# VHH binders against p49116, part 43

Target 1, 238 residues: p49116
Amino acid sequence: EGPLLSDTHVTFKLTMPSPMPEYLNVHYICESASRLLFLSMHWARSIPAFQALGQDCNTSLVRACWNELFTLGLAQCAQVMSLSTILAAIVNHLQNSIQEDKLSGDRIKQVMEHIWKLQEFCNSMAKLDIDGYEYAYLKAIVLFSPDHPGLTSTSQIEKFQEKAQMELQDYVQKTYSEDTYRLARILVRLPALRLMSSNITEELFFTGLIGNVSIDSIIPYILKMETAEYNGQITGAS

## First folded at step 16 (VHH)

Design Z16
Fold by OpenDDE, look of step 17:
Structure Z16 (fold): chain B 238 residues (1-238), chain A 119 residues (1-119)
Amino acid sequence: as target 1 above (238 residues)
Amino acid sequence: EVQLLESGGGEVQPGGSLRLSCAASGFTVSSNHISWYRQAPGKQREWVSTIYTGGRTNYAESVKGRFTISRDNAKNTLYLQMSSLRAEDTAVYYCATLSEYLRQFGDLWGQGTLVTVKP
């Protein structure tokens, strides 16, 4: 039928807390991350195909891929967020935990590797100079992944993913006709998202304030949030 | 350590006014979008109002024209001026940034401040 995504789905503007504090404390980091999370989830909500899957199915999808969506969001908003500075601050905060012997050696290694992977992924995306349309389609491809366990309507999800891929292909061919292999270069970055731990992402960006609350448990509530409430949370003018 | 402390609740007659306060510590109110929420007995939590970083404000339709959100940067405090109060405004009122909002979803809400509107 109609296209999976419209121009309205390309817009993805993150507003950071302002002014930026001299010292990036845990609150600033978590607040920024929370805004990105909300923005990503409500972006998904804005897609008619997503809505068509029904509440149970689309909730399951977001639970399965929120980390990937969030990571794509980090990459897309890396400059606005000053992501490198945020990650450096996170490392500094982790140093305190290390000194207090709150983390095992193995866990420290895992966390540091995760931070490296996040930075590397975002750098790779920047190097590719991914535009807003490409990000939108990549997020759609990630969102409509039928291979997560426990999903219903997998055939329909697969169709939506294929549609996203086709539209991305058409866009890339149209916009970057001189770069024959751009689509392939873009798509081969997606596997890196699956190697990233949602638990570690949660720990890095959210645990400082949220504590033991899991993003997974909060997702259903965010998805059910009324539009007016959502706008009241993050879409206001800076 | 981030902390928000609500106060100013009480009992008031219909049509009356009340001013709530939210004292913040550990973060700067003016640097964040900060919101009021409320939860009535037996009802779900609902958003009431937000003051954005730039100073713009937003309100739920049910309180628009009656409530006014504001902040004092020097005191690092958020306010909610409530007027023309109705029985349906009876609730425990909470303040939170988005990140605190997320935290509140997964565990118990803070103390909040109780507003009771009755004859």
Scores: ipSAE 0.571, ipTM 0.823, lowest interface PAE 1.0, mean pLDDT 90
Fold by ESMFold2, last read:
Structure Z16 (fold): chain B 238 residues (1-238), chain A 119 residues (1-119)
Amino acid sequence: as target 1 above (238 residues)
Amino acid sequence: EVQLLESGGGEVQPGGSLRLSCAASGFTVSSNHISWYRQAPGKQREWVSTIYTGGRTNYAESVKGRFTISRDNAKNTLYLQMSSLRAEDTAVYYCATLSEYLRQFGDLWGQGTLVTVKP
């Protein structure tokens, strides 16, 4: 009966390795991405409704949507991450790989198309000036998606998603009362997230960290990680 | 290229002290969340301590009060001051950023530094 999210779930503060190197390198990109991944996964874990579904359901939900949560995080943190600079560096490396005949033309085309879709998504979110509350509810809508194959408890998951949608609607109506169509414009951006490939996200942002292991298989370990281990900001006590 | 070079391990008597060092290159320790992890023979790697970008620290319950994590920004080096050492502290110790934590799943972590606490 209480709200799905509290103000503590709106806080989403990504801190970056500093200083940004003169020439971007794989480590800087991967460390920045890892910070965002851990922040996103533990954000999901902090939600009481998520906790109520049980550990097996939690793992299944996050495995199904981690890439969408990550992509929303990229959009939300695009300025603090200097995401446009990171993507430009990746494009430059891909162009060099063509000259050295290291990758197939079909793979390069797929990766470039993904980068363009990611840039367009982030630009569209910036144009809408999506705020932290709106991002939190969008992430909740994505997290509690009942449509992914293999999920159990889909009826309860759907109810939580509907609750997130209702709370987003209430927030937008109160905060942006002069913009009748803001909710609709925000929600039409969500389908683009399912077009983002987790395989390509791993190639772009996690190259050389995990070998041939997918983020999908690592999710249970990330969810069990102690909060104090990765984020003193959340603990407050430290 | 990023490198983390652990050192300062050795053999020590129960109740003794050691100071581990982690020299970093390719990034700055003051701008990163950096942790110590350890792995005893035949066991999974476990978290020991973290220092956050703001300088705040946190510790696993098993080492709280006995270990102190710190850094020296001028030397770009992370430290773990260990005191009141026990047999269960025997392990190879590693320092890691969050991205280096992920490398364990691909078996890409480095050598670490061995701490042996005598019986």
Scores: ipSAE 0.177, ipTM 0.600, lowest interface PAE 4.5, mean pLDDT 84

## First folded at step 17 (VHH)

Design C10
Fold by OpenDDE, fold request of step 18:
Structure C10 (fold): chain B 238 residues (1-238), chain A 121 residues (1-121)
Amino acid sequence: as target 1 above (238 residues)
Amino acid sequence: EVQLVESGGGVVQPGGSLRLSCAASGFTFSRYDMSWVRQAPGKGPEWVSSVTGSGDVTLYADSVKGRFTISRDNSKNTLYLQMNSLRPEDTALYYCVKGGYLPWKKTYDLSSQGTLVTVSS
């Protein structure tokens, strides 16, 4: 029936706002994160298998896994995004909030631990030197996860996930034939994604969205929007 | 040339309703997401709502969610905004905008005349 992913799905180029300011304010962080979110969602919607699931299922699926996709995107685009700098800025903003007594001690701990988890995950992926193909397949595996509550067509989703896994396996075997356990090393990183709170991620990266729109609300829109304007914006053509 | 003509504005009491319309021409209407943007006196433009080209998905600012409904008729090249439970803070010049929602979008093409909505007792 053909492969789940093609070479077109391997390309994952994030365009950052330019220029990068000396001080990363919440707007810059939000824009950067939003660009990554849109890129991730557009990537997902470009997969024929994803399209085959239907709008309702697609929306539910992405709502369930957007945080994991986003996190993989952070890892993949960490260098381009200057992720360490962004995270440091977030911490600085958090410190300001602390000084203003806006957060409880428990909340501060939760947020700091979340940031730590994000950084550790991205560092671990960098250490593994994951390439574009591997990221594409990992994102597909995460996207087509049948074990989220409330999903329909779980059998079909599972089938696509298996296909993604098989293609990843074939790729790794072909490309990294001398590293027998590379596949396993890569796959064992995935559980860490589910340790990440989507709520905290949203609070850290997506504060200041125009209209105070929630990620939950924006997901169906991103999945169905016309892309011409978006493409024009990210390429600077319009 | 892209042309957008808003209508339906007026004076209404708090709690009242209005229905705005936007007639679009000069482009393939159905291929573009559309938005409503408003500008209150002394304030900058505020995104209100967007709808995808097909009309299947809508998005609303938190300030209008549950009260406003965006819709479109592609056969008539017309965009609509049903505004219910209007509040004084909804007073603004309302613009129809070619283009959809972007989280970081700061500027809008407000070259059209807009339609004035005044909510006052």
Scores: ipSAE 0.921, ipTM 0.965, lowest interface PAE 0.4, mean pLDDT 95
Fold by ESMFold2, fold request of step 18:
Structure C10 (fold): chain B 238 residues (1-238), chain A 121 residues (1-121)
Amino acid sequence: as target 1 above (238 residues)
Amino acid sequence: EVQLVESGGGVVQPGGSLRLSCAASGFTFSRYDMSWVRQAPGKGPEWVSSVTGSGDVTLYADSVKGRFTISRDNSKNTLYLQMNSLRPEDTALYYCVKGGYLPWKKTYDLSSQGTLVTVSS
């Protein structure tokens, strides 16, 4: 019937905490990451196809894919966030934590490997020069993944994913008509998202949230919260 | 004018229960998420719990999860907090706050009177 996404779903404007502190700290990083998480969840909840799946399915779907969606958001917003600077600050904090015996050697290796995978993913997306329309459809493909365990309505989810794939194909063919392989190059980047650990993402970006409220419990809240308050916070109108 | 009036506080022994209420006026209650925030003596405000405008979804700080239950009655413009298995560390002035949970929100409008909960042997 109608397109899966409208032009309003292409806009993905991240507002950073202001002013940027003279020295990056864990609180600024966590606030920045939280804003991206909320932006990603509000993006998802605004999609009519997502709304049609029902509240229980919405929660299950987002719980399964939030880390992949968040990682796409990091890549899309890497310049606005100064992500390379944030990751450098995190590495610096990890080195200080080693001096204080706060992390085991095995954990340190896992976290550093994850940082390198994240940097490589973001660099590859930047080199491919992925635009806002392409990101919107990639996020939709990730969101409507029918292959996560425990999901219901997988036939309908698969239908929506196929629609996102078809619309991405149409967009790429029209906009990049002389680049025959662009769609294939874009789609082969997606498997890397499954290599990202949600546990390590929480440690890297959400340390100020850990121990107070879990991402699993906050997800159904974000999906149902009043949008007027959220919109007021990002515009400063409250 | 937005007004929030808390009630139901008191002195209880550890393990006891209290039910807090908050009467809201001056705004369309059902269109706003609502929160409970508490402030212990000499400490900054601590977010406790939030509920969506419809009442469908609740969120709790880890420190109170399983012991406290937030709810609302939109027909009476009233927010509730059922507090069970109370501990001395729950001692605080409890405030009803217009608005939901946002991780970056560090300041709250605590201009209301609040209701004092004291948990002591």
Scores: ipSAE 0.694, ipTM 0.885, lowest interface PAE 1.2, mean pLDDT 88
Fold by ESMFold2, fold request of step 18:
Structure C10 (fold): chain B 238 residues (1-238), chain A 121 residues (1-121)
Amino acid sequence: as target 1 above (238 residues)
Amino acid sequence: EVQLVESGGGVVQPGGSLRLSCAASGFTFSRYDMSWVRQAPGKGPEWVSSVTGSGDVTLYADSVKGRFTISRDNSKNTLYLQMNSLRPEDTALYYCVKGGYLPWKKTYDLSSQGTLVTVSS
């Protein structure tokens, strides 16, 4: 009952590590990506519909879709986080690894193709000038996917996804009333998210997490952690 | 005033076990995630493990996963660290810390006394 998302779910403010170093190293990239991951997970856990599904279902959904949520977050925050500069730094690190014979040529090719697909996705979203409301509903559509194996409450998840789609449609119709095909152009972007590899995303952005913690293990923790310290950090109070 | 009192440290041989305890007071213990952080001689602090306020979800540094178990008893305001299969590199002063895991968190309030664990013959 009620709208799926409220105005609090539209706000998506990413705060970057400061100061920005002269040369972007693995630690800066990992800190930046970690802040986006935590922001994305806290966004998801704040949604009443998500809370209503229960803890085990919540964890299963986020484990299945975290890479898609993260990729939408990269596109939404690409300017704030200087994503182009981060990707260039990653490419330079990979090229250094080739010069030092530290990675296989096949792996490098896979990673470079993934980087190019990511850049194309982010560019296409920027070209469409996707706004914060549209991003919030796109993330909700991705989050409430009933297709994942092992899920319970699949019919309720599907109802939430349909509600997100309806609210996106209503928003676009009201806000972009003279752009008849905007909704279709936006939704056509979503299938590209299914092609992004979570394994490669972890390698690109999450190498060097404190304690070498895996994304699979950190997700249940983020969804259950007390928020007081996190909220203090994202407001700059530390 | 927040107070954290660690205990249970000592000298053990490699492969041995210890159980650390941390008595907490001055705050509502169950409303905070808790962590263990260690500091070896001449080294900076190293995050070891965290547990959510409820105690339901735990997280471990790769270096201790499978050997250490963090837990808490909210009725006793006490945090625990069961340390098994100890190695010489686990030698450190172990601190109980109010707060959980944040991957960008680089500083910790280590004003408590800590409890020394020495793994040696």
Scores: ipSAE 0.741, ipTM 0.901, lowest interface PAE 1.0, mean pLDDT 89
Fold by OpenDDE, look of step 17:
Structure C10 (fold): chain B 238 residues (1-238), chain A 121 residues (1-121)
Amino acid sequence: as target 1 above (238 residues)
Amino acid sequence: EVQLVESGGGVVQPGGSLRLSCAASGFTFSRYDMSWVRQAPGKGPEWVSSVTGSGDVTLYADSVKGRFTISRDNSKNTLYLQMNSLRPEDTALYYCVKGGYLPWKKTYDLSSQGTLVTVSS
């Protein structure tokens, strides 16, 4: 039985749309987010342990944790994405909606708090200077979470999660031997992901999806789509 | 050379049904996701539906979900679109497209002739 993750799972390169528009419109934000979502899902599907769980379980797992995976992806790719600028643009768009009285005061508060939580989480990860291996293991820990409702094969999922944790621990001990509390500092960030609303994330980043497709409906498609087509598109300008 | 030939279009009353077909050649059909895209008069192309290479997973635009069914027969190199409960707004030239759904895809290869679907009372 080999490791849960290999070096191929550490690479997580997001290709942004080109050229970047002068004004970050909803379309650009949605495309950027979509690329990240697809990258995250393809990352997951490339893990042998994930494949071993079967299609139904795989789909259920991703449906349960896609928001957390996406958020970790945002943190990891924050610099390449210019995430702070994207979030500022989203806030500006929301301001327009507020002026048009399209949202209730309570809803506005919820959305703004969510944006704040996203920014805070990403900032906290940046401060910790999380590297590619650590992100990979954190994503694996999040992916193989057995505590979501409706999951099958929870025992196997738990085993994979434990394996991810163990590998992360080994990596941190080896790479950051002088920082005895690094693992704890990293893991303590994970609960923040559970406090974020997947619905609000979807509304903020994916409202402009072609055909108004829901994330719930697109997940099984991403997990089963042909990879050659995806790879061909992700490296080029669309 | 990739060749896609659509058929099955016609004139139908609102609430009616049509079944479109696309004959594919020039590539290994089963290794590619396929899509339907439509273009209404005076409008840009609109993605309608996609199906994975194996045919196991389908995806639909919200505007056609529950009414349209995409399917494929890899043994015949043929893509299908069953359209039920047709509406006037479904009136368009329908194209078969090599490739699946990508949210960031801005253009589609609509070099084929397409098949015209007209929904009118």
Scores: ipSAE 0.869, ipTM 0.935, lowest interface PAE 0.5, mean pLDDT 93
Fold by OpenDDE, fold request of step 18:
Structure C10 (fold): chain B 238 residues (1-238), chain A 121 residues (1-121)
Amino acid sequence: as target 1 above (238 residues)
Amino acid sequence: EVQLVESGGGVVQPGGSLRLSCAASGFTFSRYDMSWVRQAPGKGPEWVSSVTGSGDVTLYADSVKGRFTISRDNSKNTLYLQMNSLRPEDTALYYCVKGGYLPWKKTYDLSSQGTLVTVSS
């Protein structure tokens, strides 16, 4: 078979809402995050191997790894998103909730730790200067993870993951031949993604979703929606 | 010209049921996600539910989840909303909208007449 990813899968351009307000409210944060989520899911659904798994398996797979994909997306788009500013705003909003005594001390610690982990992960990826190809392959490796519970077609998923890994290896060897340990250095960052709570990520970034829709519910919709309206909205910078 | 005509509204007691219909014309119905939006008296528009073009995937606002069912018949260019276990807070003018769910959508085209649903004892 041909390669898992093509050059079309390398492009990952996030369009942010414009203009950026002086005060980043929950709506702005949620919209920004939602745009990234949609971009990530549409990226996944554009991969032929992903399509080959079937709708049910596709949905299950994305439900299992959406947080990791989203986090990689945050890292990749950190600059255009002004991620540090967004995270700071989230912290500020949390402070208000804290003052209202709605969160336990332990929960506050968990949430703050999560934010710290997100920032550190993104910083670490920036330090590695990960390029678009490497991000694409890393996302594919994360997407085609067979070790999530309840998945079907795990053998096929594993094969796709291996293919992604091999293609990444080949790319790194060709592009960064002088750095013999770059592949390993990149791959060892992936475990950090598993330390992050999807629930906390959802609470931090997606609390403002219209209708209070859960990420679990929206995933199958994003994977099957007609894209004309979406494309029109993002290109119009609405 | 895009035309959407809602029907099926009425007065019902709490716990009752209604089925709304929307007849669509002026566009290729199956190529568009469709939504229901409602506007209660004195309130802004509220997204209720969306369904993909194929009809395979549905999405619901938390306020109606488990009680409402959106569906479509592409052969008839018709959108449906089955509303069960209706509550007084469901009282609103219901609109059929061309387009699906987007988290950042702030406005909806409510140029159609809508259909009034009143839930009252």
Scores: ipSAE 0.920, ipTM 0.965, lowest interface PAE 0.5, mean pLDDT 95

Design C10
Fold by ESMFold2, fold request of step 18:
Structure C10 (fold): chain B 238 residues (1-238), chain A 121 residues (1-121)
Amino acid sequence: as target 1 above (238 residues)
Amino acid sequence: EVQLVESGGGVVQPGGSLRLSCAASGFTFSRYDMSWVRQAPGKGPEWVSSVTGSGDVTLYADSVKGRFTISRDNSKNTLYLQMNSLRPEDTALYYCVKGGYLPWKKTYDLSSQGTLVTVSS
């Protein structure tokens, strides 16, 4: 009952690590990416429809779509994160890893193709000037995807996705009433998210994670953790 | 005043087991995620494991996953760490910490005594 998302779900403010290091490094990149991951997971867990699906379904959904949510987050926060600078630093790091014989030639090709796809996706979203409401609904459409293998409650998930699609349509038609094709242009960008590899995202952004914790194991923890500590960190405490 | 009192440390041989306990007081224990953090001689603090306030979800550093088990008993305000298959690399002071896992958290309140675990032949 009620709208799928409220105005509280539109706010998506990423706070970067402080202070900015003189030299961009793997630690800064990993901390920045971790902040975006936690922001994305806390965004998802705050949605009443998501909460209604239950803990096992929540974990299954997020495990299936976390990389798509993260990629949408990268696109949404590309300017705040200086994503172009981060990707340039990653490319430089990859070149050093090649010189130290740490990566195979096939892996290098896979990683460079992924970086190119990510850059093109972010460029296409920037050209459309996607706003915060549109990003929120796109993330909801991605989150409530009923076609991932192993999901339960797929009919309920599908109904929530349809609701997100309807709310996006209503928003675009009211807010961009003179741009007849805007909804279609936005939706055509979504299939590219399924081409992004979660394994490569972990290599690009989460190498050097403190504690050496896998994304797959941290997801159920983020979804259930006490938010007081997280809220304190993002409001400037500790 | 928040008080955390660790116990259960000792000297064991490689492959041995120990069970650490942490008695908590001065706060509503069940409303906080809890963590174990260790500090080896000459090294900085290392996060080991966390558990949610309810006790339902646990998280482990890869270095201890499969060997250590974190748990809590909210009726006794007590946090536990079962350590099996101990290695010399696990030698450290072990601290009970109020709060959960955040990958960018750089400081921990290690003002408690801790409990020393020494793994040696």
Scores: ipSAE 0.646, ipTM 0.867, lowest interface PAE 1.5, mean pLDDT 88

